# VH-VL binders against LIM domain-containing protein F (limF), part 31

Target 1, 197 residues: LIM domain-containing protein F (limF), of Dictyostelium discoideum (Social amoeba) (q86i44)
Amino acid sequence: MSGQNILKCKKCQLEITNKIITNHNSDTFHEQCFVCKLCSTPISDPYFTDKETGDFYCAKCEVIRNDQSKPLRESLGFCSLCYKYFRQNEDILTIDLERYHIGCLKCTICKKGINNEKYYREKMTSKLSNYCCEDCFEKVDKCNGCNSMTLGQTLLAMGKNYHANCFKCFKCSEIIKPNSPYSINKQTNTPSCQKCN
Key: E = the ipSAE of ESMFold2; O = the ipSAE of OpenDDE; V2 = 0.75 times the mean of E and O plus 0.25 times the DockQ between their complexes.

## First folded at step 22 (VH-VL; framework fv_pozelimab)

Design q02 (from e01 with heavy chain S30D, light chain D93N; at its last look DockQ between E and O 0.23; V2 from the best seeds 0.00; counts 0 for: pae E 5.2 > 2)
Fold by ESMFold2, look of step 22:
Structure q02 (fold): chain C 197 residues (1-197), chain A 118 residues (1-118), chain B 107 residues (1-107)
Amino acid sequence: as target 1 above (197 residues)
Amino acid sequence: QVQLQESGPGLVKPSETLSLTCTVSGGSIDDYYWTWIRQPPGKGLEWIGRIYYSGSTYYNPSLKSRATISVDTSKNQFSLKLSSVTAADTAVYYCARADYLDYYFDYWGQGTLVTVSS
Amino acid sequence: AIQMTQSPSSLSASVGDRVTITCRASQGIDDDLNWYQQKPGKAPKLLIYAASTLQSGVPSRFAGRGSGTDFTLTISSLQPEDFATYYCLQDYNYPLTFGQGTKVEIK
């Protein structure tokens, strides 16, 4: 080092080469390392630290974490949404290996708890999904590309609804962006991007 | 304001089936655990069981073989049937609402006395 | 099932007295305990949930304490309208179970 101090993240022990976050003890962190363990929001005062793991919790999630620390129910697991431990014989909904109280995961349309083994999911991001019960799925508009529900932002193309990422060139399968030009094959009623025209 | 009201016959003969209905007004029966609780005259409270609006039930093991709770969401009602009753089933029967996370009962019906007598 | 034992079964107290009712669980239930008040001829009314959280509209003279197996309900200054029977309820596991009740009589 040419007379410069190397800053290390207190959480991960690796060098900080970008934005530096400093806590009340003058410890330094990566921005992504100074977040709440439960909700992933950036930490600000007041916050709490688990002395054994070093994990941080915002004030709201510390209340939730205290519920999860109930030692007699720890082995039953907890809800992935509300983070409260399950009771024996509690109704549990399981989706993609995640467990929820029966009423915590709700249909996006009717706001009722998802209450059976049959449900439909519209993935919005890697972390966010819309869910739909069977009854509401029968009533919603579907994407004409993937036949899944269209509860998020949609594109109207060729007189039909599509997810933005589901309107694709028939020839090359590339996404046709919402404002991009495209042509229609009259014989097959299929879209083609400018590259494939 | 949510209100619960029990209804059903106040007299039931031994060995017959006790049938009660709770009508929910001022709110929807959707979500929540809908619960039956009873209290023999001059005695304490006994939790009978509960139903989630989608039909999922759990019963007190002491009554599991005889109790059936059902829900009719179109009528905003849920019901209790208790088969093969005896004098020990004489009680005031309450319906109540509980949150599906914390089982505190925030709304109760007024209660209805059911007497089992020949 | 988790057995809940209240004590005393009844008590007599004067207006203004501090009243303490205890509830003991047969196993640890953390803070999953409710307190209910029941007046003659009426349905129970929720006072406290999560051992110490006061329900909306309940006077601050009511306080709940405890965790694990031992819990108390305290009325810091008994009022004439506090004549009632009080019940604890564990909501830790099914079946939900009530204590046997504590009858509070004024005078």
Scores: ipSAE 0.147, ipTM 0.592, lowest interface PAE 5.2, mean pLDDT 84
Fold by OpenDDE, look of step 22:
Structure q02 (fold): chain C 197 residues (1-197), chain A 118 residues (1-118), chain B 107 residues (1-107)
Amino acid sequence: as target 1 above (197 residues)
Amino acid sequence: QVQLQESGPGLVKPSETLSLTCTVSGGSIDDYYWTWIRQPPGKGLEWIGRIYYSGSTYYNPSLKSRATISVDTSKNQFSLKLSSVTAADTAVYYCARADYLDYYFDYWGQGTLVTVSS
Amino acid sequence: AIQMTQSPSSLSASVGDRVTITCRASQGIDDDLNWYQQKPGKAPKLLIYAASTLQSGVPSRFAGRGSGTDFTLTISSLQPEDFATYYCLQDYNYPLTFGQGTKVEIK
C-alpha cells in the first residue's frame, strides 16, 4: 500500500486536497490558510513570519505588528526589529542608531535584507518605519499627495495611494480621514471634504 | 523545492587546497546563512562556517585560518576553499541552508566525500 | 566554544520501545538547541528546533524537551525507520557545535 504521503497544511493540520501553497521553507498550506494574520490577505512576496507563533504577515501589516508587539519583544532581546539577543561575534547591521540582525531588516518590496547604506525609509510615525532597497525604489507606488514612496498601509482613493495624512481636501486642505465621506470633482479629479462639498 | 548539491574533486593531495561548490536550485540564494558542515568517516559532525548572501562570513575558529567561503548570487552558488589540507580533512562535506535567526538546517546537500591522499 | 555532550553514545532498542537521548551543554544555551537524525550514507535531517518545536513532516512520536543546559530527545515508540544516529546542535553562540552523536541500534 504505497502510503500516499498525505500533504497536510502546516497551519490547520488538515489534508490539502486542492491548491497547494508552498512557502520559502517548503511548508505546505491551503490557499486560505496562507494569509496575513492581521488583514487576512493572501500572502505574497514579501512576507514576514513570526518566529514564535508561525503566523504570517504581509509587508503592509508588518509595521503595525511590530508596534503592537514591541513591549513584549523589548523584554526578550536587543535587536530593534525582533528584539532577540545577538550571538557573540554576530554581524550586526546598524541603521539610524538602531541595531539589527543581518536578516531582520528587510526591504518591504523584495524581502531582501537591507545590508548597505543605499536604502529608502518611509517614516510612518515617530516609531514606525518601512524600508526599501535601491533596486525596488522605482517600483514602489508614490503617494499622490506628497510624491514620496508608499510602503506601509495607505489610503486608496480615486485609484491612487495616499499616506494617511496626505489625503486632503482640495478646498480647505484638511485631512480627510479614512472612511470619512468625501466628494470628487469629476473635472479635476480632486477630493473635497463633507464640509466643503 | 529547494535543493542543494555539492560538487568538486573527490581527491586532494596533502598541502593543496580543497575546493567545493554548492549549487542551490528551486530558490534564490538569499535570506539564509549558507553553511558548510563536514563529517569524517565514522565520526561526528563539524560546523565549518557560513556566509550570508551579502557576503558576511563566520568561520569555526578551528578552521578560520584555512577556510574561505564565498557566494555567487548570479550563479546561485556558494563555495568552500580549505587550504593546506591533511589527512585529517578527509570527510564528507555537506552544504546546508540555515535560518538567519533560529539557526536550524532545514535543507542539506547529499554530501560529497573528499579524500586527502598522496 | 560551547561543548555539547550526548548520552549515551549508543544504545540498543527494540521496535516499540521508548528511547531517550540526552544532550548537555557546557553552559546555558536557553532553548537554542536542534536535533538531527542521520541515516547511513545520508545527510542529517532536522527533527526539532528551538529545543521543542517539531519540524514539519516529523512524526509526533519525536519530542524535544529542556532549556538551559539539559535537553532530551524522546522517541515514544521506536519504529523500524528510527534506527539511526542522532545529533544535537547548539545555535546559541558561534561557533555552532554538535554533540558527538547517539547511535540507536536494533536489539
Scores: ipSAE 0.292, ipTM 0.706, lowest interface PAE 1.4, mean pLDDT 88
ESMFold2 (binder alone), look of step 22: mean pLDDT 92; pTM 0.942

Design q03 (from e01 with light chain A50D D93N; at its last look DockQ between E and O 0.33; V2 from the best seeds 0.00; counts 0 for: pae E 4.2 > 2)
Fold by ESMFold2, look of step 22:
Structure q03 (fold): chain C 197 residues (1-197), chain A 118 residues (1-118), chain B 107 residues (1-107)
Amino acid sequence: as target 1 above (197 residues)
Amino acid sequence: QVQLQESGPGLVKPSETLSLTCTVSGGSISDYYWTWIRQPPGKGLEWIGRIYYSGSTYYNPSLKSRATISVDTSKNQFSLKLSSVTAADTAVYYCARADYLDYYFDYWGQGTLVTVSS
Amino acid sequence: AIQMTQSPSSLSASVGDRVTITCRASQGIDDDLNWYQQKPGKAPKLLIYDASTLQSGVPSRFAGRGSGTDFTLTISSLQPEDFATYYCLQDYNYPLTFGQGTKVEIK
């Protein structure tokens, strides 16, 4: 393209002719050049730069790299939250095949470490969950759609709490979004979406 | 500032049970390993065992059958019971705190001497 | 259990001397080695953790070195308040174990 400035990758010094990746300093990179040195995944915040080599490291691999002086513990694996290697005979919390130090995963309400055998979970996103210890669970409200915990963002409908995806039309089972109109069948005390009135 | 203080009888008869309590002040008992360590007079230190505030325990194998550590979170206290004591159990007993990640002992009690004699 | 062997068991030194205490583990423990100072009638006090990291408030004349099985505590210029017994502790694996202690005495 005539009239355009040639953009060069800060890492390799060669022209960028495809997707341009820009860091917080407005430096530009090839997509394949702005990756973690250890795991090769694309860099996102937060990330780390070795000032001697210019190599980039994702948060996970920076912890692993700095813990590299502990090679005897490498076979034991690392915590999915703090990324430090486990010690021998350590108390380990396992959830969905992910492993954590006993105190790293916290109750959302009281911020104390979760007990592996006595906890409650509310998934908020694919990557984020709320957890509740047994003592705090006694005071938590439940969703009137699924009867599970409502620690996160909730919808108030018909005077009751629901998860956003649990308030559904009685007739068609479609989710009634918080900004959508609905009607109430007084005989059954059930909601209906606008199409199913 | 966190402070730990041991309390309990200073004299225990052979074959009886030694019972000590550590009271934690200036901080919460939550999210820590709480530890008992002993030192016979003129001798070195021996780690007895520890409890996480939620109840998980580990004991020195040489003492596991005789030692029991418990926690009372409502009183901010944890305790040691050592059964079937002999003169070899005469020692200064310390309680100590360690983080669940960094196992060094940053706070110690003053220590209490327990003598086992008839 | 991991045995920790300290050397020497005691030493005599003068104010201003450089003192070195060694601690050897019966197996590799990475850098999971701590040093404590204990004065008569007092609880131990943490000096160094993770083999070489100085605890807050500890004078810079104390230095720790080593990894694996062999560790040292060095006092670069001994002061009157440094006459005490020193213990190493491994926190690599349960049960946690101390060295036998090294008594540093005035010459």
Scores: ipSAE 0.263, ipTM 0.668, lowest interface PAE 4.2, mean pLDDT 85
Fold by OpenDDE, look of step 22:
Structure q03 (fold): chain C 197 residues (1-197), chain A 118 residues (1-118), chain B 107 residues (1-107)
Amino acid sequence: as target 1 above (197 residues)
Amino acid sequence: QVQLQESGPGLVKPSETLSLTCTVSGGSISDYYWTWIRQPPGKGLEWIGRIYYSGSTYYNPSLKSRATISVDTSKNQFSLKLSSVTAADTAVYYCARADYLDYYFDYWGQGTLVTVSS
Amino acid sequence: AIQMTQSPSSLSASVGDRVTITCRASQGIDDDLNWYQQKPGKAPKLLIYDASTLQSGVPSRFAGRGSGTDFTLTISSLQPEDFATYYCLQDYNYPLTFGQGTKVEIK
């Protein structure tokens, strides 16, 4: 019985057969399982994990959570990552006009704090980024589409990681959306969208 | 499992410098505020100060002029120096680990008694 | 510095009793309050953080409540192993400050 390493979803513990989501901890999920606990929206980077429950929260909902029970934090300013307040005389890391607790901005790979100027940045949106320290840069998987660093949430297909916009049909070059069906050519190991299939 | 252990002289003369080291085992010195706390005999707890693994420090203003905390990541150790000690500095000294955000002390050393006496 | 005042300084209770300890902050500290238990000759042990979150492994008979300036630690049914000194700690702002402690003794 060739023990095929069945990839299981960390949340539901069921086998993942397609469209694997990989988080910062290299845990694997079904797309429908990696969602915000509050709004049930698919998680995108950045996301937050409840340390106690293990639940995931999107950035928007995390801000709401912090605000609901933290009325006094508002006057002190917020970390751009965790959205919690800064204590008086707290050491703050400032990168690109964003402020962070010194322990909040971490390398996605080794989880050590980014406290020096030697880091790599993966821009996810105009305002959101993931970071990698210099030591871990060579260990980071590259997108099979664009060959750029993949730190955040990625689509794992055919044993390779892709940015969301980099997983494209081999035939028509259109982006295959995470929820869209696709076929794999077993000989070439390339994906084809439903239209080109 | 993370373990902390204080080490240093149990007796220090007045006006001298108290020096303690905390050795961390079962994990690396990273991503936490490494903290010193003391407790005079029969009294309450006093927060002395903390250091982040990067070297960032903050001291209790009551001790700021005399306290120095340092970290050696290569040895998995952090240290406390308290200068110009008096009898008032006699206490059990604890090292502890604190979360950088929530700042609860989840791991403690067993504590070491330092007596200031001539 | 934020001052933390515990009440009472000491109390006597019997096994099975409900015990309540209060901690008051000199200013608002949101929910940034921790509770510690210390037994003689031992280091303090974390019981509760963020005012009401029970630390893993701590019995459910311990409960923390409060926000702003007034906080309470409640032991619903005192057990023999609960006789100790309890401390509150604010981590809202530097310097971190402890309450003076509450000694729970056997009646």
Scores: ipSAE 0.140, ipTM 0.655, lowest interface PAE 1.9, mean pLDDT 87
ESMFold2 (binder alone), look of step 22: mean pLDDT 92; pTM 0.935

Design q04 (from e01 with light chain D91E; at its last look DockQ between E and O 0.17; V2 from the best seeds 0.00; counts 0 for: pae E 6.6 > 2, placed apart)
Fold by OpenDDE, look of step 22:
Structure q04 (fold): chain C 197 residues (1-197), chain A 118 residues (1-118), chain B 107 residues (1-107)
Amino acid sequence: as target 1 above (197 residues)
Amino acid sequence: QVQLQESGPGLVKPSETLSLTCTVSGGSISDYYWTWIRQPPGKGLEWIGRIYYSGSTYYNPSLKSRATISVDTSKNQFSLKLSSVTAADTAVYYCARADYLDYYFDYWGQGTLVTVSS
Amino acid sequence: AIQMTQSPSSLSASVGDRVTITCRASQGIDDDLNWYQQKPGKAPKLLIYAASTLQSGVPSRFAGRGSGTDFTLTISSLQPEDFATYYCLQEYDYPLTFGQGTKVEIK
């Protein structure tokens, strides 16, 4: 045990010995620990953190929470990221037809608002993206699979970050899904799926 | 720990421009609405305006024509200018930090008294 | 601008008393209301935000309630250090506006 870098889960404080989930804050979690407080499903990007409790919420549950607790906000419209209302005279940032509070759309690395024209975007889905400012772009870890920017939730394996669809079996090239078993070749440091190991 | 400190002249003549600076220490000027609030002696609080670190400003309509708030991120400061002052502008001026969503003021300067007098 | 009206403007109370301060908004402001405490010669101090959330470090004897237009701050058992002026603030819309304040004095 001496000399080994032990990673601990931010939620349960126990050692992570298998798959590591890394969030926007570079905190590490067990896969089963990085879940939505309301629906208990694994967190996908984007996600929200309760400022008081530190609990995580998926986008769907965050919208529900805001809708239930903030009935008057519906009439004022919602931020595409935090799903809270806009004040009548609020300054709004618009990107690709989506509206954001100033400061709401933040660089994943430095946590400053994306307010300039030059930024990098990691597209997760057709509607979901993470953003990085120009200054932080070089600091962003790249996916060991596709060599593209990794900002959101990533799979850390063998000391490298992967997009979910980029962690593949070295032998058959099939995607190794979360929670699926895999083996590591110690000489080449490559993963193999259960079928190929 | 974040600290805010107001600085500027405590006395300003009528029709002149009041100028104050708030220096932020213990943290950088970023990701918050940096705000000015004033309080006339023995009176309540009045929100003057705010600035985001990007330079986005909003002013109380009651003061919009006279108030200018600016930010200097390199100096970790933001400032207030209030032109054409009168006796009604005599007040303790506070700078404060506010979250951009939950707009509560969690950190305040100690306040600085500015008296408008000939 | 949204007007915030506090009641009463001042009150006298004794240590141990239950004190209730009311703040009314001229229009619905959801739960976007904060409560501040100010002592003489000092800057205001945040007590409660989001109408009912107690700021960290604030004693539990302070409680905020309400939504829409009517809000209350309650001190369940007044302590010597609680004699001060209290302000509500709406942050629902610009410009942000304070109530006129409620001075809690020693009886």
Scores: ipSAE 0.233, ipTM 0.676, lowest interface PAE 1.5, mean pLDDT 87
Fold by ESMFold2, look of step 22:
Structure q04 (fold): chain C 197 residues (1-197), chain A 118 residues (1-118), chain B 107 residues (1-107)
Amino acid sequence: as target 1 above (197 residues)
Amino acid sequence: QVQLQESGPGLVKPSETLSLTCTVSGGSISDYYWTWIRQPPGKGLEWIGRIYYSGSTYYNPSLKSRATISVDTSKNQFSLKLSSVTAADTAVYYCARADYLDYYFDYWGQGTLVTVSS
Amino acid sequence: AIQMTQSPSSLSASVGDRVTITCRASQGIDDDLNWYQQKPGKAPKLLIYAASTLQSGVPSRFAGRGSGTDFTLTISSLQPEDFATYYCLQEYDYPLTFGQGTKVEIK
């Protein structure tokens, strides 16, 4: 009854001899040609088309594509903690040469954002620090090795609180790790590692 | 889940100070930008300003001379005062929460109409 | 201040239609663009942030696109509950500014 027509895929321009996929504009495609460029998922509304390449993107993958085309924000730099780019006129916390979104750098105790003028710092490594807000500083225990606050993991040794790297052999100054055996000199109340005994 | 509720007088006389409070429940007031937005009847939305939990504020320049936003973290509340009001300040006033990274308003109060008239 | 111009200011559409609303910024704003839906007597509801990221609980028929100065909100198959006023908001720079709104009406 009806005449036959040869249909061509709008994406690849080749003949469609099997299942025909039709979009909202009545364009026809192969099933495998009407897929998202990034994730290969079959396209459904809503979707987006790149005018230069003819590629299709699903809504989720359009987000990814948009994020990678932000030269204006990129020029402002990024947060050293979350790695998101800064916006113009954003509240920024600067500590040393590192910049952070206000609120990204948290008090270890209360988990609230650190104020740029009222904070206390515990260095963990050359690149990592724990921070404490002014209010929580009054509540924090101090290390019996260095007399500085203890914010991270604490070692309880000889009935006292220490930083992980502050409980050291009195004789050799090597760190005595958690669960490592040690001796106590009862006269001086000082610890010694196994090797020094 | 987080809920915001505006409260304050619905009628304010010209030249007086409009004062509104937003009470936050189901979440902490810390770590967000707390925002006031208004909408005159039948008109669009106007951003008034915002405050961060540490007291940092920014105001719409059109209102900066008259607007003051404050936060009371102990009461989990933030407030708007708008001085020297006129009939042009008649609007529905919304409080809203904004993320400090993306500045989108994910939670809004229901809004409260403030009418400025004698 | 960055001015946001929405187009059209109103439109009439039928259930099932594809609706496109545009928002133009007076300067580049990267993807710092939100879309909000507002029904009469209600607070605005966030649909999309970062130009194209769909807020949790928002139907997948809503999609945002754009960066720089030109942005669109598309509703792929309009539903009865979608008749409302839509606002864009730029959050690139203070003061934050909304578009004037686009009212989507029943045809």
Scores: ipSAE 0.025, ipTM 0.563, lowest interface PAE 6.6, mean pLDDT 83
ESMFold2 (binder alone), look of step 22: mean pLDDT 92; pTM 0.945

Design q05 (from e01 with heavy chain S54R; at its last look DockQ between E and O 0.39; V2 from the best seeds 0.00; counts 0 for: pae E 3.8 > 2)
Fold by OpenDDE, look of step 22:
Structure q05 (fold): chain C 197 residues (1-197), chain A 118 residues (1-118), chain B 107 residues (1-107)
Amino acid sequence: as target 1 above (197 residues)
Amino acid sequence: QVQLQESGPGLVKPSETLSLTCTVSGGSISDYYWTWIRQPPGKGLEWIGRIYYRGSTYYNPSLKSRATISVDTSKNQFSLKLSSVTAADTAVYYCARADYLDYYFDYWGQGTLVTVSS
Amino acid sequence: AIQMTQSPSSLSASVGDRVTITCRASQGIDDDLNWYQQKPGKAPKLLIYAASTLQSGVPSRFAGRGSGTDFTLTISSLQPEDFATYYCLQDYDYPLTFGQGTKVEIK
């Protein structure tokens, strides 16, 4: 009965023994398993899931995918989140100069539509963000590095979530990149880069 | 599980206003296009119109001058009014939930027959 | 409004038969097409959306294909419960419009 709660990768179903990637759905992946189906690049920004296959796509590839064989969609404009066109007379939500389908912009936690004035934004890039409603904000895990909310993809280490740029060596303060090895001081529960360990 | 149920009079006189209500249970009225569709006996389906929970509506141009759809979020209901009815408005009326993006109707009411007769 | 034309209006088939229903749009609608099944006295049931995506719980014998203006629904092996009327729906633009329907009857 060794009920050791083994974390398994949602994609390959194998045990995760190293870095854990957690997506919007709180599913866990190997770093090499959470990649874009089209370009095989690790996903670090808001991503899209194929409803049929369950494959993941980065924003760039999603745009390409949506544009393929859909010349009419370009003329109608695209949602800043899903990159699909707006139908005529479709309701559009505008936030921070970006346009969204109604209901497309959702709280990462509870999946309710963000259509109220009160929301929190996690800026991941200049163009991409995750959102959280007011009700869920207190439930959101904060980055152990910067103390800001972590809604999107996070690095789970030492039982804590980190933004990619917030996971730093305790000794030299250099960012430990996802592909870089690190050691954990078991006494202090702090990470050290390969150069400092 | 989300359930939709139509309610209203099954008989309406010509020139009067048809009024139906759809009650949604098992979920809140949000993030979907709440839609009315009708089907005359032995005929095909006709899309009437839709409403977003925030109140925005769109109607089939064929019925735009007579159709009014409203929503009551406090009661988790949305309604259809069709004015100046004639025999041509005799149909089974369905309420349905439509996905906001792909706009498929995944949940339907059982439908309610409305007969326009003197 | 975009016109949807189904073919045929009706067909007779036997259990085990391969059945194909076509739907043509008056203009390009990309992949914004749904297929519904309706049995007598019942509300329509979603089978396929986005032209080819099978709705959860729908048997794999149902398949949707097509893009642009021409679409097909195929039942690879007709089952007794498949005798019904089928409708296509375009959701490319308002107003949403249905095909006239195809009645699949027992031979």
Scores: ipSAE 0.047, ipTM 0.633, lowest interface PAE 3.4, mean pLDDT 86
Fold by ESMFold2, look of step 22:
Structure q05 (fold): chain C 197 residues (1-197), chain A 118 residues (1-118), chain B 107 residues (1-107)
Amino acid sequence: as target 1 above (197 residues)
Amino acid sequence: QVQLQESGPGLVKPSETLSLTCTVSGGSISDYYWTWIRQPPGKGLEWIGRIYYRGSTYYNPSLKSRATISVDTSKNQFSLKLSSVTAADTAVYYCARADYLDYYFDYWGQGTLVTVSS
Amino acid sequence: AIQMTQSPSSLSASVGDRVTITCRASQGIDDDLNWYQQKPGKAPKLLIYAASTLQSGVPSRFAGRGSGTDFTLTISSLQPEDFATYYCLQDYDYPLTFGQGTKVEIK
């Protein structure tokens, strides 16, 4: 049968029949295939991919990998975004006690460097964030659940934009997952999940 | 296609201020280091200094007391002023773009000769 | 300041020759070394950065090697358009400093 829906591991191209690991790009992997090339530990955010080999590196090992090219800079510390060591006498951008190369941290919308005095942050994972400058913040769509900006994935529900975890049943406050059925109370304009329907 | 073009007077009197402007076209001045480099006739290259597009500067110590670099983001330009010039400041002056991560110069202006003489 | 010493200061070579130019830093600079080519009356052109990485559009006959203090630029088969002056530049620390140049002339 040619038509079966079989998930394949992007690393080894073999079928996934058990636990599925999904990265931030929605690629799927075996648990044992989504590991750091240097230390073999499971990958979590932030992580890095070598563009030539496709190998993954955890944040700790990315520092080690960069050190092989620039060993004299280790004492200067490294950028919290690219995990490359700083240069001698470099200006360093500090936001939330994290240090960055002056041009590494960019607005997601306009791609200009972030001003450390005024910026907006959207956490994507426990380790990954998007940033937005003040000018672009005025133009970005807002979640109708929490009124915060929506730079990442959104859902359209009841004609409005929401973060995936901000569209909730009015009666029980449980998250109504994307593509899950729900009903609308037209008098109050509120959604209800199937359980509360 | 990014292009850099130096402009300014080609002749400057001793003790006066040399003033040059680099106009950037075909690209934005944002997110780069903008650099001045000079070459006396028949001699090698000397790095003068650079500015990040938001104003932070570094200068060659041999010129720090005399050199000032500035940016005008609204005009997509950056400038060099070199005060108290002497004949030793006669050179071809280049503007160049540098990567903010790795400081290689990927684009250069054509260069402009500035002669210091009475 | 980090001093950069190139050798030789000039050389004569024929089309098809393999040439090697050396650059030595007065202290360790990791792989923070560029190579530039300059033809008479023209601005320098970037050939190699990070000691060994070819800039886009640079022919593969150019190769850079080295780390720490000792670096080389090699042209594997010299072409007519390669007769020029070559400069190394350290971009490890301010002030950025160039070598004095190596002029490659037709024999």
Scores: ipSAE 0.284, ipTM 0.645, lowest interface PAE 3.9, mean pLDDT 85
ESMFold2 (binder alone), look of step 22: mean pLDDT 92; pTM 0.940

